# Ledger of designs, part 37: VHH binders against Formyltetrahydrofolate deformylase 1, mitochondrial (PURU1)

Target 1, 298 residues: Formyltetrahydrofolate deformylase 1, mitochondrial (PURU1), of Arabidopsis thaliana (Mouse-ear cress) (q93yq3)
Amino acid sequence: GESLDSSVSPVLIPGVHVFHCQDAVGIVAKLSDCIAAKGGNILGYDVFVPENNNVFYSRSEFIFDPVKWPRSQVDEDFQTIAQRYGALNSVVRVPSIDPKYKIALLLSKQDHCLVEMLHKWQDGKLPVDITCVISNHERASNTHVMRFLERHGIPYHYVSTTKENKREDDILELVKDTDFLVLARYMQILSGNFLKGYGKDVINIHHGLLPSFKGGYPAKQAFDAGVKLIGATSHFVTEELDSGPIIEQMVESVSHRDNLRSFVQKSEDLEKKCLTRAIKSYCELRVLPYGTNKTVVF
Short names: E, the ipSAE of ESMFold2; O, the ipSAE of OpenDDE; V2, 0.75 times the mean of E and O plus 0.25 times the DockQ between their complexes.

## First folded at step 23 (VHH; framework vhh_7yz9_2)

Design NA3 (from N6 with V99T T106S T107Y; at its last look DockQ between E and O 0.08; V2 from the best seeds 0.00; counts 0 for: pae O 7.9 > 2, grease 25.7 > 24.2, SAP .727 > .668, placed apart)
Fold by OpenDDE, look of step 23:
Structure NA3 (fold): chain B 298 residues (1-298), chain A 122 residues (1-122)
Amino acid sequence: as target 1 above (298 residues)
Amino acid sequence: QWQLVESGGGLVQAGGSLRLSCTASGFTFSDYAMGWYRQTAGNEREWVAFITRGGRTTYADSVKGRFTISRDNAKNTVYLQMNSLKPEDTAVYYCAARTYVVYSGSYWEDYWGQGTPVTVSS
C-alpha cells in the first residue's frame, strides 16, 4: 500500500493590511518582514509617500497560513509595528474569517441606488451585511424591493420625518450596531449631534460633481449651467453639507441634445455605480483619510 | 472613568534598577495595548515600550535590552522593569493605554496617567 503522502498543501487565505504613519526609513521592510516571518506571501503592495508631507501610507495584499499565523497574532504583530512607528492607522482584514461590515441604508423616495446595492449584494459583489433599510417614505409591501428585503430578512423601517422632527434618536437606535452608514439619496441633513452620537463613518452619494452643484437639485443646476460633463460623488459625511472627503467620482458627457430628464437619468446611472464602488473600496480598506479633507484611495 | 495610576518612581543610582507599575481602572484592561512614555522638562514625550493585548512587546532603541515591559491582566497592571539605569533615563514616566479607532480622522488615541518621576543620579 503506497503511503499516500497526504502532503495537504497548507490552505493559504488572503489578508489585507493598511498602514498610516509618519514617514520613516525601513517601514516597508518591517511590514514585509512581519508577513514573511510568518510564512506569508505578499501579492500586492502599494505605497503612497507624498513629497511635501512626512507621511507614509501603504496597503498590502497577502496570503498566509492561518494555522501558522493565527488571526489574533496577525493583529498583534501588526499592532506591534504600529506602536513602534506611532501609526495613525493599522488595520488588517481577513475576508474569509472576519465578519462582513454591518451597514444600514438610509434613503428617501428614490430607490435606484438601493436597488443597485441590493443586486450587487445578492451577487456577492458588495461584501457587507445589510442590517436594515431606513426611509422617510413608505413603500408598498408588494413592490420588488420590499419583497426582496422580506425574502432576505432585511427589515425596512419607515421613519416619518418632518422639518421639525428628523427623529434622529430613533434612527440612531436602529443603526447603533452597524459599522458604517450609507446614505443612498436620503436627502436629509444629518445633524452634528447625530454624527457625533453615531461616531462612525457615514458614506453619502451626491447626485452631482462636488464641490460644484451642491444641494438638492444638482442636475438642474448643471443643465442650466450648460455643462458638458455631469457626475456623481461619493464622500464621507461631515457636519458641513456635501463637503466631506471624496471617496469616488464618476462622470459622463452630456450635450445640447440632452434635456433635463436625460440629465437626471444619466445622473442616476452614475450614482448607483459610484456609490457601490465607494462602498466596495471602503470595505476592502482602500480608502484612507489624507489631510483634513482628502482621501487616499488605493 | 478611565484611570491610570503609576507608581514605583524615585531616586536611583546609575546602574541601578527600578520597577514601575501602572494600575488601570474604568475600562477593560485586557482589550488594550499598554505602554510607557517618558518626558523631560521642555521636551516632547517619547515612547519607551509597548505591550500588545497578547503580550507582544516593542521597545525604543534607547532602552532596548535594559527595560522590560510586562502586563498582568488579572491585576489590571502593566509594569516596566528598568535595569542598568543611566542618568539620561531621568524623566517623568507615563503609563498609556492605546486605543485604535478606525473611523474617519481619528485612528488612535492614548490615555495617559499622571506620571511618576524617575531620577537617576550619576
Scores: ipSAE 0.014, ipTM 0.305, lowest interface PAE 7.9, mean pLDDT 90
Fold by ESMFold2, look of step 23:
Structure NA3 (fold): chain B 298 residues (1-298), chain A 122 residues (1-122)
Amino acid sequence: as target 1 above (298 residues)
Amino acid sequence: QWQLVESGGGLVQAGGSLRLSCTASGFTFSDYAMGWYRQTAGNEREWVAFITRGGRTTYADSVKGRFTISRDNAKNTVYLQMNSLKPEDTAVYYCAARTYVVYSGSYWEDYWGQGTPVTVSS
C-alpha cells in the first residue's frame, strides 16, 4: 500500500550504514557512489583500517529521499556491494522507518540504572522499546519505579532465584522477542547455556574499571585500595565473567576527602551514565566487533 | 586459510568410550570458545558441549555426566571424551569455534569442521 505522489515536497530522512569486510581498493568509492547515485547526501563517514590487518570498517551517516530510494531498495543496493566484497557485516538502519530495538532490562536490588534509563526513554533520548523489566527481587506496587512501569504499560516480572536454580529458562521465555538484553545491575551470572539459548547481544554495566577490580563491590574495593580514579564499564557479556568487549568506560577523580558514601554516590552516577551512553551508541550502530574481544566505537 | 579438523570418530559398542579431537589452524585458537555439535540424518544440528576461552564448561542434558569437553590451547586442540555411549549418540560430530557478533541479525562468528562420524552399535 505505499503511494507515490509527485506533488509532495521532498522529505529527507537520516540513514546509517556500517560495513566490515576484508580491505580492498575502492571500497569507500563504491559505498559513497551507491548513496550519491540515489541522490543521497553523506553527512559523515568514519573509516578504520587496523595496522597489520587486512580488514576494513566503516560507518556512514547520510540523508536521502525515501520516495526516490525506498527502504527495501536501500537494503538490496548495499547487499549487492556486500556480496561484491564478501563483506563480513553490512547493516543499515533508518531510524524514522525501522522499528526501534526491543529490549528487556534485568536488575537485582539497586535501581539507579533502571530509573535513569526509564527517564531517558520517557524523554525520547533512548531509542528503544522496553518490553519488560525482570528482577530477582520483588518490589512493592506503591514504589515510584513500579508506578512508573504500570503507568507506561511496561511489565515487571519477579523471578525468584536461588543458587541452584537461576530460572534461566523462565527468563529466556520472557525475553524471546527482544533484540538485545540490558543488565542494569543484575547480580546473577548468566550461564553459557543462557547465552547460547538467547543467541543475541547482552550488554552489562560493571561498577568499576575493567579489567581491574573484577567481580562485585568495586566501590568498596577502590575505597580500600586508595585509588584516585573511580569509574564504570559497560561491556558485552560473554561466558567469561566481566571479560567481554568494552563498549564504554567513564571515570571520576577522588581524593582522601571522599568517604565510602561519596565513592558509592559517584560510582552510581557514573554507572547510569555509562550504561545509557553504551546503549545509545549500540542503537546508533556505532559499536562494531573488532578481533575477538575488542570494539570499534565510531 | 583457517581449518578445524575433527578426528577420533568410528564404530564402537554400546557402553564403550571414544575420544574426539579437533585441531585448529589458520586462526588464533585461544581467542575462541569451542563447542561440539552433532547431527543425525533428517534432523537439525544439536549442541552437545561448550567450553569458554577460560575453561568453563557446559553440556546438553542428554550427555551430562557421560561426556567431558576439554581444551589444550598449546596444541590448538579441543577434545570430547565420550563415555557410556548409547545408540542414540550415533551422529556426525562437528567441532565449532565461536565468538560473538553485535546487532540483531548477526550470528556469533563460527568456524566449523568437516565432521567425524560416530556409530554406536547395540
Scores: ipSAE 0.013, ipTM 0.309, lowest interface PAE 7.6, mean pLDDT 84
ESMFold2 (binder alone), look of step 23: mean pLDDT 82; pTM 0.817

Design NA4 (from N6 with R56K V99I V101I T107R; at its last read DockQ between E and O 0.60; V2 from the best seeds 0.00; counts 0 for: pae E 2.5 > 2)
Fold by OpenDDE, last read:
Structure NA4 (fold): chain B 298 residues (1-298), chain A 122 residues (1-122)
Amino acid sequence: as target 1 above (298 residues)
Amino acid sequence: QWQLVESGGGLVQAGGSLRLSCTASGFTFSDYAMGWYRQTAGNEREWVAFITRGGKTTYADSVKGRFTISRDNAKNTVYLQMNSLKPEDTAVYYCAARIYIVYSGTRWEDYWGQGTPVTVSS
């Protein structure tokens, strides 16, 4: 009887680690050794060490045997290194094991970003758990979007807002269990108190190329200026409007043959792509703070 | 290596003035918000003043109207002008560079200087 030693080849699973600390000698070596010592294999390693700023950023992609290197131990091992270097950030994601980021989507009347996100989400290209959609615009239940949400058990919360009452407390209650928020053309300014109360990252899509075209009418500004490029900007939300650190920007050419309507249409196309990419980057641990108002995007 | 070096501390009489300086090196000073803290023996470090990258200032109530925080990016220096000093202002004063972890401003870590002692005598 030939003992079919079905040596079930250990299933290796992918992991990602990001690291941010003050620059020091030997960091890469230590981080690499951490993975290697557990039988992991590094597939990619990006490092950012600016010349005039004593900081160290890294992002590694690796594969490992979860039997040999249990998930909890992965965290512990990297945490040990983080402590050694006083790391500001040390985060591991194992997409096949870890829960997806929980997010809420906030929007107003325009739903092009929402629609795009839902499509990407359905296709598995947006690795998030959408907990709810919040809007200050009521939608009919028989719309494609509403049916989609219902089918997938994603609640839609109509929150009637006024200039005087933005109902931020109600919104906070709805989003308290999320990992980060996405403003998909919400067109409302979140207060500093809201941001403080939420205490997590908020990603916004601006329908213009920041910092040049701030405000509610960037397409008109661009049109009037006679630009040859328009853009969309995804950024973190801060207390200052349209001034948060930029995550992603996309641009498209325009010409004298374009009118304001075409500017808006092109902008919408850029917005939905830009926001989706920004969210993906965030979920893949590609985005790290750099200074007060910049990002490292691996 | 990141360094914050405080200076300007010393003995001053009540009602007097003192100007503290903190010089930064090893990082891009202009990219970071800066703050001043103070600590007395046996107590927790207390926030005194903060200045954003853009120059927006905030103050603890205890020092409001008396202290002024400012920055000179060309010199990589943050200042604390302390006027109308009181004995209660006696403490070791620390300069801090704020590193945000969460962009909403709710999570950060401060890099600290070594501190400069300020003694206000009655």
Scores: ipSAE 0.301, ipTM 0.653, lowest interface PAE 1.1, mean pLDDT 92
Fold by ESMFold2, look of step 23:
Structure NA4 (fold): chain B 298 residues (1-298), chain A 122 residues (1-122)
Amino acid sequence: as target 1 above (298 residues)
Amino acid sequence: QWQLVESGGGLVQAGGSLRLSCTASGFTFSDYAMGWYRQTAGNEREWVAFITRGGKTTYADSVKGRFTISRDNAKNTVYLQMNSLKPEDTAVYYCAARIYIVYSGTRWEDYWGQGTPVTVSS
């Protein structure tokens, strides 16, 4: 390696590393030394070792000079440590040079989540590339959302479905080049065959607090039960309906002054915020499932 | 250290029954969906049965109606009751815990036991 001239300051860029393996002595020391040995500086380091699970999770944020520690060498150095510990997951992202995650958005009739996501995306607050929007409901071209999609070159695909034909092969073809899917109020149940064929993460928004208030009308259940809190849940989609690992939950207070319509409106407002926060956390490598249904959210 | 230890294998006559057990240690068993697989020499492992955290079960067509998977979270144990055994059921049987993985092209990975041999004589 060549030394730098003292009059030229390096340009430092951020990196993020997440790590998941069986717990062992010395993991943090090895990971942190990897960064320090290359002149990187750790800005944040989170660790979680759940009781009685004997597993290790970490997320580090660091800055480094990509001239001194080239992007491909970063991958190689962390992969060497991953092999040493038999890691189940080891992922590095360098947001300033790595491609953004590509997503597709699926929805049915209600578009409150789609609209919020498009606005956050336009404002640079959602670090994704949106490849297309897919719906089983046709929309008129003169609506605000359809004009927005046209202006930004985002295709809208109407895929008519029936109970007998969910057209999952057509959807698979439309989304095959994405990094993950977002169900922004897609009211069709994705089959196990779809989930296997897609093979990547699917993130959903549920209108209620899971595991309580499962089902299609959780606001009605909450209203009838006389609750003082309502909410929304964003979670990974697995073969067991509404039971995948939870990423984010949000709540809102209610009172005797709220009727069913007010409950629904508050729930919809929470849904859009909850989903966008869950996607942002995922894209920042903050979400690590453990078990089949729990998460670490760093 | 995670451990999955299978037991209950052995030699049995065709038409007979056998109950396999798999005891977990070093992790919270109730957090995981569990499965049974089997493998004959020179072949890849074949899925047999699966049970979710909530107790929902699924089976391969070749064993449906003859095998029953169950779990006892208090004992950290998953079971495979094998009835009406046939010589083609001869294999090494493995239990597995399923692990959800993110940020990759694979959503599930399995953590495997060491296996227990089952021989069904004709």
Scores: ipSAE 0.426, ipTM 0.701, lowest interface PAE 2.1, mean pLDDT 87
ESMFold2 (binder alone), look of step 23: mean pLDDT 82; pTM 0.811
OpenDDE, look of step 23: ipSAE 0.008; ipTM 0.277
ESMFold2, fold request of step 24: ipSAE 0.304, 0.368, 0.382; ipTM 0.623, 0.666, 0.662
ESMFold2 (binder alone), fold request of step 24: mean pLDDT 81, 81, 81; pTM 0.808, 0.809, 0.808
OpenDDE, fold request of step 24: ipSAE 0.281, 0.018, 0.024; ipTM 0.676, 0.369, 0.448
ESMFold2, last read: ipSAE 0.329, 0.318, 0.343; ipTM 0.624, 0.647, 0.632
ESMFold2 (binder alone), last read: mean pLDDT 81, 81, 81; pTM 0.808, 0.808, 0.806
OpenDDE, last read: ipSAE 0.281, 0.188; ipTM 0.684, 0.596

Design NA5 (from N6 with V101I S104K T107K; at its last look DockQ between E and O 0.12; V2 from the best seeds 0.00; counts 0 for: pae E 12.4 > 2, placed apart)
Fold by ESMFold2, look of step 23:
Formats: sequence, C-alpha cells, structure tokens
Structure NA5 (fold): chain B 298 residues (1-298), chain A 122 residues (1-122)
Amino acid sequence: as target 1 above (298 residues)
Amino acid sequence: QWQLVESGGGLVQAGGSLRLSCTASGFTFSDYAMGWYRQTAGNEREWVAFITRGGRTTYADSVKGRFTISRDNAKNTVYLQMNSLKPEDTAVYYCAARVYIVYKGTKWEDYWGQGTPVTVSS
C-alpha cells in the first residue's frame, strides 16, 4: 500500500485503571508511562494521598488502540507495576470489551428507584446487565414497570416474606450469577449470614442523610425534626444497619412551605438520583474502600 | 501447587533474636510481594511487615526498628529478622504471598503458610 494509508484510522477505545498501594515517589510517572508507551492518551487522572497514611490511590481514564495494546497485554502491563509496588488493589476495565457488571435489584413496595434505574439502563447511561428484579411485593402484570421488564426479558421474582422467614436462601439462589446487588428500597434487613453467603458488594439507598436519620421513614423524621436540609444516602451494606461506607449523598433545602407530601417527593427525587449515580460510579471504578468505613470517590 | 513453608520459630528469652524463614514453591517467587503476619489466640491476624517485588519494605509501628524483612529470590525465600523481642511478640507467625487480580476488580488474595510459633519468655 501507500506510504500514508489514509483509509486506515485507528479505533480508539476507553480504558480505566484504579490503583491503591503504599505511597512512593514516582507512582504516577510509572503508571502514566505505561499508558503512554503503548500509544495511549490519558483523558483524566485523579490522585488521593491521605495526609496521615502512607497510601496512594489513583484512577486514570485513557483511550488506546486495542490493536497496538491488546486487552490481555493491558492486564499484564499493569500487573507488573502492581507487583513492583506491592499494590493493595489494581483494577483495569475496558468497557467496550469487558463484560458489563451483572446486577440484581431488590425492592419492596416503592419503585421510584427501580423505574429510574431501568430508564437509565435502557438509555445506555447505566453500564450494567440487570439479571433480575426481586421483590417481597407482588405487582400486576399490566403496570408500566412490569411491562418494561417483560419487554426487555428481565425476570421479576415475587418472594413472599414473613418475619419468621426472610427467604434469604431463595434470594441467594436467584442472585448467584451477579457481580453485586442493589437494594433499591428493599425494606427487609439482610442478615450477616446472607452477606457472608453472597460474598460480594451490596449497595443500598437510604432515605435520609446518614448517620443522622437511620431507620425506615427518613422523610417523616426530617419533617418532624424541622431540618432545613434533606437528602438521600447510598452506601455499602455491612452487618451494621445503615452504617456501611457511604458512596454518594445528595441534599436539597426545605422550608416551612414544605409539608410531609413535598418532603416525600423531594426525598424520592433525591433517592433515585443518588442511587443511580452511586451505581454508575461503582461500575466506572470510581469508588474505593478507604479506612474501615470510608470511601474514596473519584 | 503453591506452597509457603515457615520455619525458624521457637522459644526465646526477652531481648533475644530469631530469624524466621519462609520458602516458596509452585510459583515464580520474584514476581510477588511477600509479607509476614502474626496471630495470638482469640485475636485477629495482625500485619507485621511487607516487602514488594522491588524490595520496598514497610513495617507495623509495633515492630519498627526491631524487625527487618528481606528476600532472597535465588532461594525463593523471605525472611523476618526479629531483634529485641518482647513478650508481646509471642504469636504464630504466617508468611503470605500477595496475588493481584487486575482484570476483574476482585481484591488481592493472600496465599498463607501453615505458621511457625514464636514464644518470648522472661
């Protein structure tokens, strides 16, 4: 062919790398050189070094030519750096090649978070595969949400629960083929045995600004307390109720002009946005555990 | 089959020294970071020292200045030189190799040895 082949343009695809290790001189230079040496171009680079700890966190977002830097070579190159620095965590994702995270959604009666997540998922704005939806409430087949699930081939599982039987073994079976679990207003407490048996991350949405408003009715609690700021919190589930590491919080101002109905409306709007952003951040590798109960969110 | 075998533990008087060894087989030792951990009965396993494949060392505050971690890649062995031993250092000491799974977002996994007991008496 011609010395300049104008008909062959490289197809560049995005990649993401997160890194956590003991702090050292030159980490960013090494990670950046790894990408640049393969012809990759960094589009974003975030670093966090906690003041009182000797640890380093980073997230890079880059584009690269997968012909020049094959997916398996990306893994090998970052693995070499991870071993050289004794990294505590090193993760690469290439969204156009790598399988999407598989999730299951659990909810009880209220579906505002589920509906928002389904719409974002359909629009390509939530990078997951939804394997199923599980609820302890039966829903009529002709509702908008049920027709949506049917149209997209997403199973809906009604799991009738009692206080004597939360049906956690049944739920574990239904979610065995998932990468993480999303509690989209699931009002049953998951036991320590469930969490250990599942063995992967569980992300919840809470109807208030944790830690101040734990429990089941945050909008009512906020209204009764006379707060001027309401919100929603998305967090990892641990054995301690509503106390896991926070991923995202959102807030809105309120005043005497709000009644309980408007508090609920504002809270629901915040909850659906908060949970959706938390899931997106998690899937984009922006969320890293930090300390015993904190997160870095890039 | 990956194996880590600790040795060198035993009884020692307070103020004394021990050198623990951990010999690895079944993997390319020089490609992995190595660490030492210890555990007393009824307590969680405690990190003691860590050495990267590049030789950078890090220590828990309780052992800084008294313990030294090192590695000999030709012998597939990591060492813990333990000086100025105190009764508080009494524990079962475990060697670990750290494996990083960079592709799927899973945590690192430690491959553990069987442990070697260390008792520091007065």
Scores: ipSAE 0.000, ipTM 0.236, lowest interface PAE 12.4, mean pLDDT 84
Fold by OpenDDE, look of step 23:
Structure NA5 (fold): chain B 298 residues (1-298), chain A 122 residues (1-122)
Amino acid sequence: as target 1 above (298 residues)
Amino acid sequence: QWQLVESGGGLVQAGGSLRLSCTASGFTFSDYAMGWYRQTAGNEREWVAFITRGGRTTYADSVKGRFTISRDNAKNTVYLQMNSLKPEDTAVYYCAARVYIVYKGTKWEDYWGQGTPVTVSS
C-alpha cells in the first residue's frame, strides 16, 4: 500500500496590512521580509509616497499559514517594524479570524441608505456587524425594514430628539461598544463633545458633492445652480459640519430635462452606493488619513 | 499609578559591560511591549531596543550585536545587557512601556521611567 503522503497543503488565509510612517529607505523591503520570513506570500502591494511630503503609505494583501504565523505574532512582528520606523499607523486585519467591525447606524426619516446597507450586509458584501439602528423617527413595526431588523436581531432604537435635546448621552450609551458609527442621513449635527466622548471614527453620507452644496438641501442648491453633475460624498465626521476628510464621492450627470424630483432621486441612488463603498473601503483598511483633512484610499 | 524604575547605571570603562534593569508596577507588565531609550544632554531621546509582549526584539543599528534586551514577566522587569560599551554610549537610559492605541490605525504612547545614567570612560 503506497503511503499516500497526503501532503495536506497548508491552508493559507488572507491578511491585510496598512502602514503609515515617515519615508525611509528599506521600508517596503522590511515589510515584505516580515511576511516572507513567516512563509507568507504577498498578493498585492500598494505604496503611496508623495513627492513633496516625507511620508510613506502602504497597503499589502498577503496569504499566510496561521499555524506557522499565529495571529498574535502577526501583530507583534508588524508592531516591531512600526516601532523601528516610528509609524503613525500600522494595522493588520485577518478577515477570517478577526471579528467584524461593530457598527451602529444612525438615520432620520429617510431609509434608502439603510435599506441598501441591509441588503448588502445580508449578501455578505458589507463586512460589518450591525449592532443597532438608531433613529429620531419612529417606524411602524410591519415595514419591510423593521421586520428585517427584527428577524436578524438588530434592535431599532427610537430616540426622540429636539433642537434643545439631542439626547447625545443616550446615543453614546447605545453605541459605546461599536468600532465606528455610520450616519445614514441622520440629519443631525453631532456635537464635539459627543465625538470626543465616542472617540472613534464616524462616517457620514452627504447628499451633495462636497465641499459644495453643504447643508440640508444640496439637491435644491444644485438644481438652482444649474449644475450638470450632482454627487454624493462620504466623509469622516468632524466637529465642523460637512468638512471632514472625504472617503468616497460619486457623481451623475443631470440635464435641463431633470426636475428637482429627479435630482433627489438620482442623489439618493448615489448616496446609498457611495456610503456602502465607503464603509467597505474602511473595513478593508483602504482608508488612511492624509494630512489634516485628506485621505489616502487604496 | 504606572511606575517604571530603572537601575544598574554607572561608570564603566570602554569595552566593559553593564546590565540595566527596569522594574514596572501599577500595570499588567506582560500585556505591554517594553523598550529602552537613551538621551544625552541637549539631544533628543533615541530609541535603543524594543521587546514585544511575545519576546520579539529589535535594536537600533548603533547597538545591534552589543546590546540585548530581555524581559522577565514574573518579575515585571525588562533588562538591557550592554556589552562592548563605547564612550558614545554614554547617556541617560530610560525604560519605556509601550501602550498601543487603536484609532485610525495603531498608535502608541510611551510611559517612561526616571532614567539611569551610564557613563563610559575612554
Scores: ipSAE 0.014, ipTM 0.307, lowest interface PAE 8.0, mean pLDDT 90
ESMFold2 (binder alone), look of step 23: mean pLDDT 81; pTM 0.808

Design NA6 (from N6 with V101I T107M; at its last look DockQ between E and O 0.05; V2 from the best seeds 0.00; counts 0 for: pae O 9.1 > 2, grease 25.8 > 24.2, SAP .69 > .668, placed apart)
Fold by ESMFold2, look of step 23:
Structure NA6 (fold): chain B 298 residues (1-298), chain A 122 residues (1-122)
Amino acid sequence: as target 1 above (298 residues)
Amino acid sequence: QWQLVESGGGLVQAGGSLRLSCTASGFTFSDYAMGWYRQTAGNEREWVAFITRGGRTTYADSVKGRFTISRDNAKNTVYLQMNSLKPEDTAVYYCAARVYIVYSGTMWEDYWGQGTPVTVSS
């Protein structure tokens, strides 16, 4: 007989799975068998078992045929394994199928992080949908940032706050349809009631290397102190004030050639880069907290 | 293997005091925030008190001023000092370690102990 016509190969698409449970024998074998049994091919597999915590963390990257292993079946198959091990966390993303994460951005007066995130988002370098921007400062409609928001149909919500009334219930209503919240220099502390009411992840940017400088003007404090290194820290927000799990930190050298203006500019550049990288790592499922102050970043 | 073992429960007269202890093993206790919850028959567990890794405390309104949560990291133990006890405080008390999670629509899951019963007679 004659050979058949050319076969049409299926398009293979990438998937990512993260897993968190108490450590046990055979977890990797079971997870990898799940993927292999459906014809998936693992391209990367990272595991971390922290000392003295008896917990298991993993992240797998794989490719698969979505006709052979439908998206809903992927969820069901991993959920079965999650139940077997009593997993605290088991999450699958398939970027070509799954909707982008929806976020809201909160800020106060300074907008350098907001501006960077908007540009990265516009350029397709930040894989999110931005539902709104919320600030306790009103901005004139003719500013660059406000024109950008209007042009792209992103609402800006001015929520006037004081120390006595943070208006957190109003903010909760504005952000209810989001997957996580980004504090892009929001200079008021979110209460425990807010965090419980929101219930989802909150990512912050802090000026400086935690735990180091305190106060409302870290760049000037560092400049006056004569430091040779400055930094920025992005972390999850929890009830542990400024001590939530750190996602990303960045540093830069400074010297006698820096005046206050260049010092501030370098600090702002670190903050915008640090926050953007933290958000990207989060969206790629690379970040898993352990303890109250630590993360695995795969 | 993670374990949380509560102790110190029992029968006490109204107006009395009781100190609950929860000893942790199998993980680095000082890395975690801890809490106490209580449950009466047929009801969901209710939050009672919470203590952060750094020692900041919060309390449910029903126990504020009467109960004190504390921790001793050297002994891997969290405590609940319960004063001025009322019959309404009768419940099974559970210790919990707060485990932060991500991507899941909730910011944490609690790891629970087995509970210690407290009965406050009139």
Scores: ipSAE 0.500, ipTM 0.729, lowest interface PAE 1.8, mean pLDDT 88
Fold by OpenDDE, look of step 23:
Structure NA6 (fold): chain B 298 residues (1-298), chain A 122 residues (1-122)
Amino acid sequence: as target 1 above (298 residues)
Amino acid sequence: QWQLVESGGGLVQAGGSLRLSCTASGFTFSDYAMGWYRQTAGNEREWVAFITRGGRTTYADSVKGRFTISRDNAKNTVYLQMNSLKPEDTAVYYCAARVYIVYSGTMWEDYWGQGTPVTVSS
């Protein structure tokens, strides 16, 4: 009887770790050793240590044996290191084991960002669970978007809003079980109370290049200004309108031959790409707060 | 309201031992990592030891091998066994509960007790 030496090669699975602490000697060594000690292999390691700030940022990609290094222990081991260095941020994601981020999409009438997100989502290029779509605009059930949502069991919530009543409490109830929110041209200002009540990150797409061209008509502003570059900006939402830390920006050249319509069209193309990339970066733990109003994007 | 009450501090001779206790109330003790800090007059508070929810421990280099942190979830208490005490260990010791908050990323904040003084005489 030939002993089938079933050397079943251990199935290694990918993980990501992000770390933020005060700069100290040996941090990289400790973090690397943590992975190595458990039989893991580092595939990629990125570090950011600014010269003028005593801070340390890192993002590592690694593979490991979940049998040798159970998921709960992964958290504990990194947490131990986090405690040692007084880390402000230490997060591990194991995409094959961890649940996808749950998100809600908020939008108004324009749906170009929504459509793009749904396509990317369907193609597996947007690693999120879309819990619902919320809009202050009613849509016919026979539209392509609505059929798509229905087919995939994603509820569409029409929430009629007025200047006097933004129905934030209703929205809060709908999104309470999400991990973060995405504003895909929602065109409404969320109050500080809402943001505090929700207590999690909100990502917005602005159809202009921030910090310039704030407000609801950035394309018109850009057109009137005679700019040669237009852009879209994805950022975290803060109490201050269009002022949160920037996650992603995309730009495109324009000329005197462009009209306002072409500005808008180009902007829409940038918006949908910019937002999708920002969300992906966020889900992949590539985005960390830096200072009061900046981000590190690995 | 979250409360951490330290006890067990006092005067001890160099080479002696002391056991500190911290009793927590007002929150689910088992859900949080716990730790000890110490502070001398005019200096910043420094971490001494931490213990995770799962019982993993970490120590400052200055106390490694001498101090042991442990927890009893049934009693909502975290302990610091201090052996081979040195005069440089003289400080006010603070118990801490570490709270991880997801707001703009994963942030943490420590909640402290009022502290218990430890004096090690030469």
Scores: ipSAE 0.008, ipTM 0.311, lowest interface PAE 9.1, mean pLDDT 90
ESMFold2 (binder alone), look of step 23: mean pLDDT 81; pTM 0.803

